VH-VL binders against Isomaltosyltransferase (ctsY). Designs and how they scored, part 32

Target 1, 124 residues: Isomaltosyltransferase (ctsY), of Sporosarcina globispora (Bacillus globisporus) (q8rqv0r968to1091)
Amino acid sequence: VEYEAEFGVQSGVSTNTNHAGYTGTGFVDGFETLGDNVAFDVSVKAAGTYTMKVRYSSGAGNGSRAIYVNNTKVTDLALPQTTSWDTWGTATFSVSLSTGLNTVKVSYDGTSSLGINFDNIAIV
Short names: E, the ipSAE of ESMFold2; O, the ipSAE of ESMFold2 at other seeds; V2, 0.75 times the mean of E and O plus 0.25 times the DockQ between their complexes.

## First folded at step 20 (VH-VL; framework fv_becotatug)

Design w5x (from u6x with light chain G30K; at its last look DockQ between E and O 0.58; V2 from the best seeds 0.00; counts 0 for: pae O 7.4 > 2)
Fold by ESMFold2, look of step 20:
Structure w5x (fold): chain C 124 residues (1-124), chain A 120 residues (1-120), chain B 107 residues (1-107)
Amino acid sequence: as target 1 above (124 residues)
Amino acid sequence: QVQLQESGPGLVKPSETLSLTCTVSGFSITSYYVHWVRQAPGKGLEWLGVIWTSGRTDYNTPFTSRLTISVDTSKNQFSLKLSSVTAADTAVYYCAREWYGYSYGPFDYWGQGTLVTVSS
Amino acid sequence: EIVLTQSPDFQSVTPKEKVTITCRASQSIKSNLHWYQQKPDQSPKLLIKRASQSISGIPSRFSGSGSGTDFTLTINSLEAEDAATYYCHQSYSRPLTFGQGTKLEIK
């Protein structure tokens, strides 16, 4: 299931359309201040390990964003440089989710780097 | 070495089309964005627009009906056409490179500018 | 459209003194405010990016501060060669806009 960034709960960030190739109605940018984030309510039928995919653009270099699940940081996800700001990559990792609703957050925190454009997440 | 150079006619008659090129070197136009900015004599700076690598354009609102920005990637050249010009379009025209460290960057390199005068 | 209002429009200044120029945005632009210097008959030159970040080759007497809507360019220990017009520029929202300019002259 895909969760478009522009429909997540945005804190300190904004939806934009100034680059091509995003899904849905836009993408999210403006990660600048510690704590800027997009949050999603992700529901799963069974506790277990899922694959999370983050679709992003990082035209200026290798970036990173912190991933939180239920207010616990689970990784600093590497977001390798994309060819341009109109080119999108997918970063993947394993995530443990509990039964029912989980809050998943893509955040700019003290270990995050660079500006990036964030398109969506998928949990599979 | 990053360079941008504007070129085109210095005089354009009213109601005609102003046509300029910006030739760039020292960077890849597939990875950077070039914007057009103008400055009327003795006045401030006015952003005109940009063409993205996707081919989409963003134009400043007053120019949406008259402005065409394009790119020829084989020549490393950006083009600006402004139709139906009047004396109000007399200005120095610049091309400027967007700082590639951000999706919304400053303009870190500017061409020297070319004066276009709209006069009979 | 985001309006950038600079203050003052014009300032006559004495060498070696501290000069401040302000830029106020009509809405928050976070840190997406940049400063340029333009000398007569020259292209603009980037001085400060993202409110406060330095640019290689720019004298350290130039500094920037602010976020949100209120921004300041500071020139510490002014030099005669700093006589120019200074512009702020926001890159946060389309259309991109510039402040009206602040002209500095040396007494």
Scores: ipSAE 0.038, ipTM 0.678, lowest interface PAE 6.7, mean pLDDT 88
Fold by ESMFold2 at other seeds, look of step 20:
Structure w5x (fold): chain C 124 residues (1-124), chain A 120 residues (1-120), chain B 107 residues (1-107)
Amino acid sequence: as target 1 above (124 residues)
Amino acid sequence: QVQLQESGPGLVKPSETLSLTCTVSGFSITSYYVHWVRQAPGKGLEWLGVIWTSGRTDYNTPFTSRLTISVDTSKNQFSLKLSSVTAADTAVYYCAREWYGYSYGPFDYWGQGTLVTVSS
Amino acid sequence: EIVLTQSPDFQSVTPKEKVTITCRASQSIKSNLHWYQQKPDQSPKLLIKRASQSISGIPSRFSGSGSGTDFTLTINSLEAEDAATYYCHQSYSRPLTFGQGTKLEIK
């Protein structure tokens, strides 16, 4: 299931369309201040380990963003440099989710680096 | 190395269409965005619009009905057409390259500009 | 539309002095504020990006500061060649907008 960043709950960030290749109606940028984030309500039928895929662009270098589940930080996700700001990569990691509703955030926190453009997440 | 150069007629009659080209070199037009900006004599800078690599355009609100921006990738050329011009459209027209980075960026390279005078 | 208001509109300045130009945004633009220099009959030249980041080839006497709504361009030890009009520019949201300009003249 894919969750477009521009339809998530945005805190301190903005939807933009100035680079090509995003899905949906745009992508999110503006991760600059500690705590800037996009949040998604992710519902699963069973507690367990799921694969989270983050589609992003990082044209200036190797970036990173913090991932929170239910307000607990679960990882600093590496976002390797993409060929350009018009090309998009996919970073994947395993995430533990509880039965029912989970709040998943892609956040800029004290361990995050570089500007990145954020397109969507998928939970598999 | 990076260059942008505006060209086109310097004089346009009222009600006609202003047509300019911006020829670029020293960078890939698939990796940078080129914007159009104008400056009326003795006045400040006004953003006109941009064409993205997807082919989508964004225009400043006052120009949405009169402005067409396009690109010819085989010629490394961007084009601007502004229809139904009046004396208020007299300005120096610039093309400017967006700093290729985080979302909307600054304009790091500008053309030398071309003055277009709208006069009968 | 985000309005950028520069201050002052005009200033006659003495070489070697420190000059400060301000730009105020009508709403927060975080750090998405850029500064340009425009000399007579020339195109604008990027001086400072993202409020405070330096540009290669620009003299170190130019510096920027600020975030949110209040931004400052500082020219430390002004040179005669710095006589020009200075513009701030926001790239936070469409339409992209510029300040009205600040003209510096050397006296």
Scores: ipSAE 0.014, ipTM 0.632, lowest interface PAE 7.4, mean pLDDT 87
ESMFold2 (binder alone), look of step 20: mean pLDDT 91; pTM 0.942

Design w6x (from u6x with light chain S93N; at its last look DockQ between E and O 0.35; V2 from the best seeds 0.00; counts 0 for: pae O 8.1 > 2)
Fold by ESMFold2 at other seeds, look of step 20:
Structure w6x (fold): chain C 124 residues (1-124), chain A 120 residues (1-120), chain B 107 residues (1-107)
Amino acid sequence: as target 1 above (124 residues)
Amino acid sequence: QVQLQESGPGLVKPSETLSLTCTVSGFSITSYYVHWVRQAPGKGLEWLGVIWTSGRTDYNTPFTSRLTISVDTSKNQFSLKLSSVTAADTAVYYCAREWYGYSYGPFDYWGQGTLVTVSS
Amino acid sequence: EIVLTQSPDFQSVTPKEKVTITCRASQSIGSNLHWYQQKPDQSPKLLIKRASQSISGIPSRFSGSGSGTDFTLTINSLEAEDAATYYCHQSYNRPLTFGQGTKLEIK
């Protein structure tokens, strides 16, 4: 299931459409300052380990974002440089989710780097 | 030390092609995008276009048929060609660097500009 | 095309006064509005990005506000060196466009 960044709860970021290849109706940009984040309500039918995919663009270099589940940081996800801001990459990692509703947050925290364009997340 | 410098002939005849270069240093041309902007004497700023690292260009609508923006990565140079010029193309021409991490963002560094006069 | 209309076109100002310059977009652009200062015979200089975000090295007397269609640049206590032309700029969609400019002169 895909969760579009532009429909998440946005803090410190904005939605734009000026690079082709995004899913949905746009992507999130301005994602570059401590405390910036996008939060999603993710529901799963069973507790377990899921694959999370983060679709992004990082034309300036190798970036990173912190991932929080239910307000607990679970990883610093590497976002390798993409060829340009018009090229999209996918970063993948495993995440544990509880039965029912989980709050998943992609955040710029103290270990994060670079501005990125953020398109969506997908769970398995 | 971020630097952008425009260069080219100051006088161009009507109907000919205006050709300019922008030489850059102090930043990676694979991580930042350089735009062209012009300013007619006593007038405001007009965006001309940009070339992305993919080779794709975005041009301001009235220039689509006349404008070519290109890059030579071995020389750290961006080039602008504007064909079929008229007196209306007389302006100071700037190259400007886009703030990294944005998709169409503000311009944080500008060249000094070069005046091009279109005159018989 | 998104048209940016600045007000006023020209203003003669006294040092230490508060100065406001407005920029109105012909359609909503969110916060994709930036402000530049251009002194005579110089290149533009970025003052404010994304409507209200400060730029390192710019005096704190410069501030920006607004979103959507209505934006304001404020100089809270004018200094003599602030005499210049000020431009707003939208980066929401192509073509990128600028306001017509507001010229500030010292009385």
Scores: ipSAE 0.013, ipTM 0.648, lowest interface PAE 8.1, mean pLDDT 88
Fold by ESMFold2, look of step 20:
Structure w6x (fold): chain C 124 residues (1-124), chain A 120 residues (1-120), chain B 107 residues (1-107)
Amino acid sequence: as target 1 above (124 residues)
Amino acid sequence: QVQLQESGPGLVKPSETLSLTCTVSGFSITSYYVHWVRQAPGKGLEWLGVIWTSGRTDYNTPFTSRLTISVDTSKNQFSLKLSSVTAADTAVYYCAREWYGYSYGPFDYWGQGTLVTVSS
Amino acid sequence: EIVLTQSPDFQSVTPKEKVTITCRASQSIGSNLHWYQQKPDQSPKLLIKRASQSISGIPSRFSGSGSGTDFTLTINSLEAEDAATYYCHQSYNRPLTFGQGTKLEIK
């Protein structure tokens, strides 16, 4: 199940199309200020461990973003440098979700680094 | 707070290499990207290239064979070298910082600029 | 290469007038268009980012509009200090390019 960043709830960020290869209708950039984020409503039938995939571009260097589930920070996700801003990578980690609706945020906070272009997440 | 300052020789002979330094302060050079832009006297602005925090560069196509942009992180300095110069390279040269969080984006801080004249 | 064409090249203006400057892109660039002011013997100063987003410390008389290919910078009530050259700049694709400039002089 994929959740496009441009259709998430955007706080302090915006949708752009100035690099090719994104899914959907665009990607999100503009992580300028602490607390800037994209939030998704993720529903699962059973509590448990899921794999979260974050599709991104980090053409300047190694980036990172904080991941929140239900307003609790669960990790600082490394976003290794991509070959260029026109290439996309996938960062993967295990996430614990509760039965039913979960709010998942990809956030720029005090431990985050660099600007990155954020395309989508997948929960599997 | 944020400062960028270009420096280097104001006069360069044809066929030689133009070499400039941009010294920066008030921001982390591991977090921001610095571009070089020039402006011929009485003319508009021309983008030359950018160096990313990884050290990788993107150059404007006409300059690919002549331009080298580099960084010395221990000195908070960016460098521009333009080889085989002609009178057409006479310009004010600026270094400029890209707005945080974008790629590519606008330039929020510029140096004062330094005039380089190419003549014998 | 994306060409940005500004209009007019030059305008003589009087204080308190409303002034508009246009920038046309040779292809759609979304909102990836920025405006700068350059006074004589000074470096450029960012006025508007992403077509219409205001910048802290820039007077509210400056505003931007447009998307796609047609963009406008508006100075709602010109001040004498606004005599300068204005440039648009696109960050949509390499090479980054600027418009040819619009020079405003006080009549």
Scores: ipSAE 0.540, ipTM 0.871, lowest interface PAE 2.2, mean pLDDT 93
ESMFold2 (binder alone), look of step 20: mean pLDDT 92; pTM 0.946

## First folded at step 21 (VH-VL; framework fv_becotatug)

Design x1 (from w2x with heavy chain R56Q, light chain S93R; at its last look DockQ between E and O 0.92; V2 from the best seeds 0.70)
Fold by ESMFold2, look of step 21:
Structure x1 (fold): chain C 124 residues (1-124), chain A 120 residues (1-120), chain B 107 residues (1-107)
Amino acid sequence: as target 1 above (124 residues)
Amino acid sequence: QVQLQESGPGLVKPSETLSLTCTVSGFSITSYYVHWVRQAPGKGLEWLGVIWTSGQTDYNTPFTSRLTISVDTSKNQFSLKLSSVTAADTAVYYCARQWYGYSYGPFDYWGQGTLVTVSS
Amino acid sequence: EIVLTQSPDFQSVTPKEKVTITCRASQSIGSNLHWYQQKPDQSPKLLIKRASQSISGIPSRFSGSGSGTDFTLTINSLEAEDAATYYCHQSYRRPLTFGQGTKLEIK
């Protein structure tokens, strides 16, 4: 199941379209201030370990973003440099989710680096 | 305090290489992108290119074969080299820092600019 | 290449008047349009980012509006120190481009 960044709850960020290849109607950029984030309501039928995929572009260098599940930081996810700002990559990690609704947040924290373009997340 | 300052020879002969340095302070050169922009006397602004924090560059298409932008992180210095210059390359040259958080964005800080004249 | 066309090219203005400068993009650029002020013998100064977002330290008499192809910079009550050339700038796509400029002079 895919969750488009531009349809998430945006805090301090915005939707842009200035690079082709995004899914949906755009992608999110403008992670410029600590605490800037996109949040999603992710529902799963059973508690367990899932694969989370983050589709992004990081044309300037190796970026990173903090991932939160239900108000708990679960990782600082590496977002390796993409070939350019016009190409997209996918970063993956394992995440534990509870039955039913989970709040998942992709955030620019004090441990995060660089601006990146954030397209979507997918849960296996 | 964020500061950018251009320096280099003010006079360059035709067919030679224009070489400029931009010395920066007050920000992390591993987090911000520096652009070069020029302005011919009495004319508007022309974007030349950008160097990303990785050291990778993007150049305005007409300059791809003549332009080299580089960085020396130990000196907090960016460099511009423009080869095979003509009178059309006479301009004030600026280095500028891009606003954080975007692929492309506005330029929040500029150097004072340096005039380079191409003449025999 | 995205061409930005400003209007007017030149305007003589009286202090305390409202001044409007327009910028038209040759294709849609969303809100990726920025405004700069350049005084004689000085480098450009960022006034407004992303069409309408304010910049800390810039007087509130400066404001911006628009999206897509049509953008406006407004100086609500002109001051003598606002005599300068104003440029719009797009960051939507390479090559980054600027408008041709609008020169404001005090009458």
Scores: ipSAE 0.786, ipTM 0.922, lowest interface PAE 0.9, mean pLDDT 94
Fold by ESMFold2 at other seeds, look of step 21:
Structure x1 (fold): chain C 124 residues (1-124), chain A 120 residues (1-120), chain B 107 residues (1-107)
Amino acid sequence: as target 1 above (124 residues)
Amino acid sequence: QVQLQESGPGLVKPSETLSLTCTVSGFSITSYYVHWVRQAPGKGLEWLGVIWTSGQTDYNTPFTSRLTISVDTSKNQFSLKLSSVTAADTAVYYCARQWYGYSYGPFDYWGQGTLVTVSS
Amino acid sequence: EIVLTQSPDFQSVTPKEKVTITCRASQSIGSNLHWYQQKPDQSPKLLIKRASQSISGIPSRFSGSGSGTDFTLTINSLEAEDAATYYCHQSYRRPLTFGQGTKLEIK
């Protein structure tokens, strides 16, 4: 199940279309300030470990974003440099989710680095 | 304090290579992107290119065969080399820092600029 | 290449008047347009980013509006120090481009 960043709840960020290859109607950029984030309501049928995939572009170098689940930080996700700003990558990690609704947040916090273009997440 | 300062020769002969340095301070060169922009006397602004924190570059198309932008991180210095210059390359050359958080963005800090004249 | 066309090229202005400068993009660029002021023998200074967002340290008499292809910089009560050349700049796609400039002079 994919969740488009531009349809998430955006805080301090905005939707842009200036690089081709995004899914949906755009992607999110503008992670300028600590606390800037996109939040998603993710519902799963059973508690357990899921694979989270983050589709992104990081054309200037190796970026990173903090991932929160239900208001608890679960990782600093590495977003390795993509070939260019017009090329998209996927970062993957394991995440524990509770039965039913989970709030998942992709955030720029004090351990995060660089601007990145954020396209979507997928829970598998 | 964020500072950018261009330096280099003010006079370059036709067919030679224009070589400039931009020395920066007050910000992390691993987090911000530096662009080169020039302005011919009495004319508007022309973007030349950018160097990303990884060392990869993007150049304005007319300059791709002549332009080299590089960085020396140990000296906090960016370099511009433009080969095979003509009188059309006479301009004030600026280095400029891009606003944080975007692939491309506005330039929030500029150097003072340095005039380079191409003349026989 | 995205061409930015400013209007007017030149304007002679009286202090305290409202001044508008327009910038038209040859294709839609969303809000990826920025405004700079350049005084003689100085480097450009960022006035407005992303069409309408203010910059710390810039007088509030400067404002921007527009989206897509049509953008406006407004100086709501001109001061003598505002005599300068003004440029719009797009950061939507490379090559990054600037408008041709608008020169404001004091009457």
Scores: ipSAE 0.696, ipTM 0.904, lowest interface PAE 1.3, mean pLDDT 93
ESMFold2 (binder alone), look of step 21: mean pLDDT 92; pTM 0.948
ESMFold2, look of step 23: ipSAE 0.727; ipTM 0.909
ESMFold2 (binder alone), look of step 23: mean pLDDT 92; pTM 0.948
ESMFold2 at other seeds, look of step 23: ipSAE 0.520; ipTM 0.859

Design x2 (from w2x with heavy chain Q98H; at its last look DockQ between E and O 0.95; V2 from the best seeds 0.00; counts 0 for: pae E 2.2 > 2)
Fold by ESMFold2 at other seeds, look of step 21:
Structure x2 (fold): chain C 124 residues (1-124), chain A 120 residues (1-120), chain B 107 residues (1-107)
Amino acid sequence: as target 1 above (124 residues)
Amino acid sequence: QVQLQESGPGLVKPSETLSLTCTVSGFSITSYYVHWVRQAPGKGLEWLGVIWTSGRTDYNTPFTSRLTISVDTSKNQFSLKLSSVTAADTAVYYCARHWYGYSYGPFDYWGQGTLVTVSS
Amino acid sequence: EIVLTQSPDFQSVTPKEKVTITCRASQSIGSNLHWYQQKPDQSPKLLIKRASQSISGIPSRFSGSGSGTDFTLTINSLEAEDAATYYCHQSYSRPLTFGQGTKLEIK
């Protein structure tokens, strides 16, 4: 299941379309201030470890974003530079999810770097 | 306090290379990108190019063969070199800081500009 | 490349009146349109980003609107200090481009 960034709950960020190749109706940019994020409601039938992936573009260099699950930081996800702002990459991470509803956030926090374009997140 | 300051020779002879520096302070040059923009006397603004934090550059198409933008991290300086200049390259040259968080501009801070005249 | 066409090129304006400047893009650019003010012998100053978003330290009499191809900068009660040249700027695609400018002078 893919969760389009532009349909997540956006805080401090916005939807843009100025680079082709996004899924859905756009992507999210504007991670400019600490705490800016996109949040998703992810429901699973069983508690356990899940692999998720982020589709992104990082045309200026190696970026990163913090991943939170249920308001607890899970990782600083590396987003290696893409060959340009018009190319898209994927990065994967593991999360522990509880049975039922989980809030997953892709966030710009104090350990995050660079502007990036965030297209979607998915369970692998 | 964010500051950008262009410097370089005010007069360059035709066919030579104009060479400018932009000295910056008050922000991390590993986190922000700097653009170069010029303005011919009495004319509008023309984007020249950008250097990304990775060192990769993007140039406006007419300049791709003549323009080099670079950075010297130890001096907090960005540089612009434009080769084979003509009178058409006479302009005020600005460096400008990219607004954080977006793939392209806008530009939130500009230097005061430096006039370069190309003349015999 | 994306051409930005401003209107008017020049306007004499009266203090305290409402002034509008338009910028038309040659193709849809969403909200990737920004406005700058340039006073004589000064560098440009960012007034509005992303079509309508305010900038800290810019007087509230400046506002922006529009999306897609048609954009407007509005000065709701002109002050004498607003005499300047105004430029729109697109960040939708390379090359980044500016409008030709709109010069405002006080009557």
Scores: ipSAE 0.627, ipTM 0.890, lowest interface PAE 1.7, mean pLDDT 93
Fold by ESMFold2, look of step 21:
Structure x2 (fold): chain C 124 residues (1-124), chain A 120 residues (1-120), chain B 107 residues (1-107)
Amino acid sequence: as target 1 above (124 residues)
Amino acid sequence: QVQLQESGPGLVKPSETLSLTCTVSGFSITSYYVHWVRQAPGKGLEWLGVIWTSGRTDYNTPFTSRLTISVDTSKNQFSLKLSSVTAADTAVYYCARHWYGYSYGPFDYWGQGTLVTVSS
Amino acid sequence: EIVLTQSPDFQSVTPKEKVTITCRASQSIGSNLHWYQQKPDQSPKLLIKRASQSISGIPSRFSGSGSGTDFTLTINSLEAEDAATYYCHQSYSRPLTFGQGTKLEIK
């Protein structure tokens, strides 16, 4: 299931369209201040380990973003440099989710680096 | 305080290479990107290119074969070299800092500029 | 390449007048347009980013609006110190481009 960044709850960030190849109606940029984030309500039928995929662009270099589940930080996700700002990459990791509703955040915090363009997440 | 300062020769002969440096302070050059922009006397602004923190560059199309932008992180310096110059390359050259968090700008701090004249 | 066309090229203004400068893009650029002020013999200064977002330290009399292809910079109550050339700049795609400039002079 894919969750578009531009339809998540945006804090301190905004939707942009200046790079082709995004899914949905745009992507999110403007991660510039600590605490800037996009939040998603992710519902699963069974508690367990899921694969989270983050679709992004990092044209300036190797970036990173903090991932929170239910307000607990679960990783600093590496977002390796993409070939350019016009190309998209996917970073993956394993995430534990509780039965029912989980709040998942992609956040710029004190361990995060660089501006990046954030397109969507997928939970599989 | 954020500061950018261009320096280099004021006069360059036609067909030679224009070489400028931009010395920066007050920000981390591993987190910010610097662009080069020029302005011919009495004219508007022309974007030349950018170097990203990874070392990758993007150049404006007319300059692709003549322009080299580089960075020396140990010296806090960005460099611009423009080969095979003509009188059309006479301009004030600026370095400018990219606004953090966005892919292509805008530019929040500019150097004071340095005039380069291309003349025999 | 995205061409930005400003209007007018030149305007004589008096203090306290409301001044509007326009910038038209040759294709839709969303909100990826920025405004700069350049006083004589000085470097440009960022006034407005992302069409309408204010910049810390810039007087509130400066505002921006528009999206897509048509953008405006407004100086609500002009001051004498606002005499300068104003440029729009797009960050939508490479190559990055500027408008040709709009020069404001004091009557």
Scores: ipSAE 0.505, ipTM 0.859, lowest interface PAE 2.2, mean pLDDT 92
ESMFold2 (binder alone), look of step 21: mean pLDDT 92; pTM 0.948

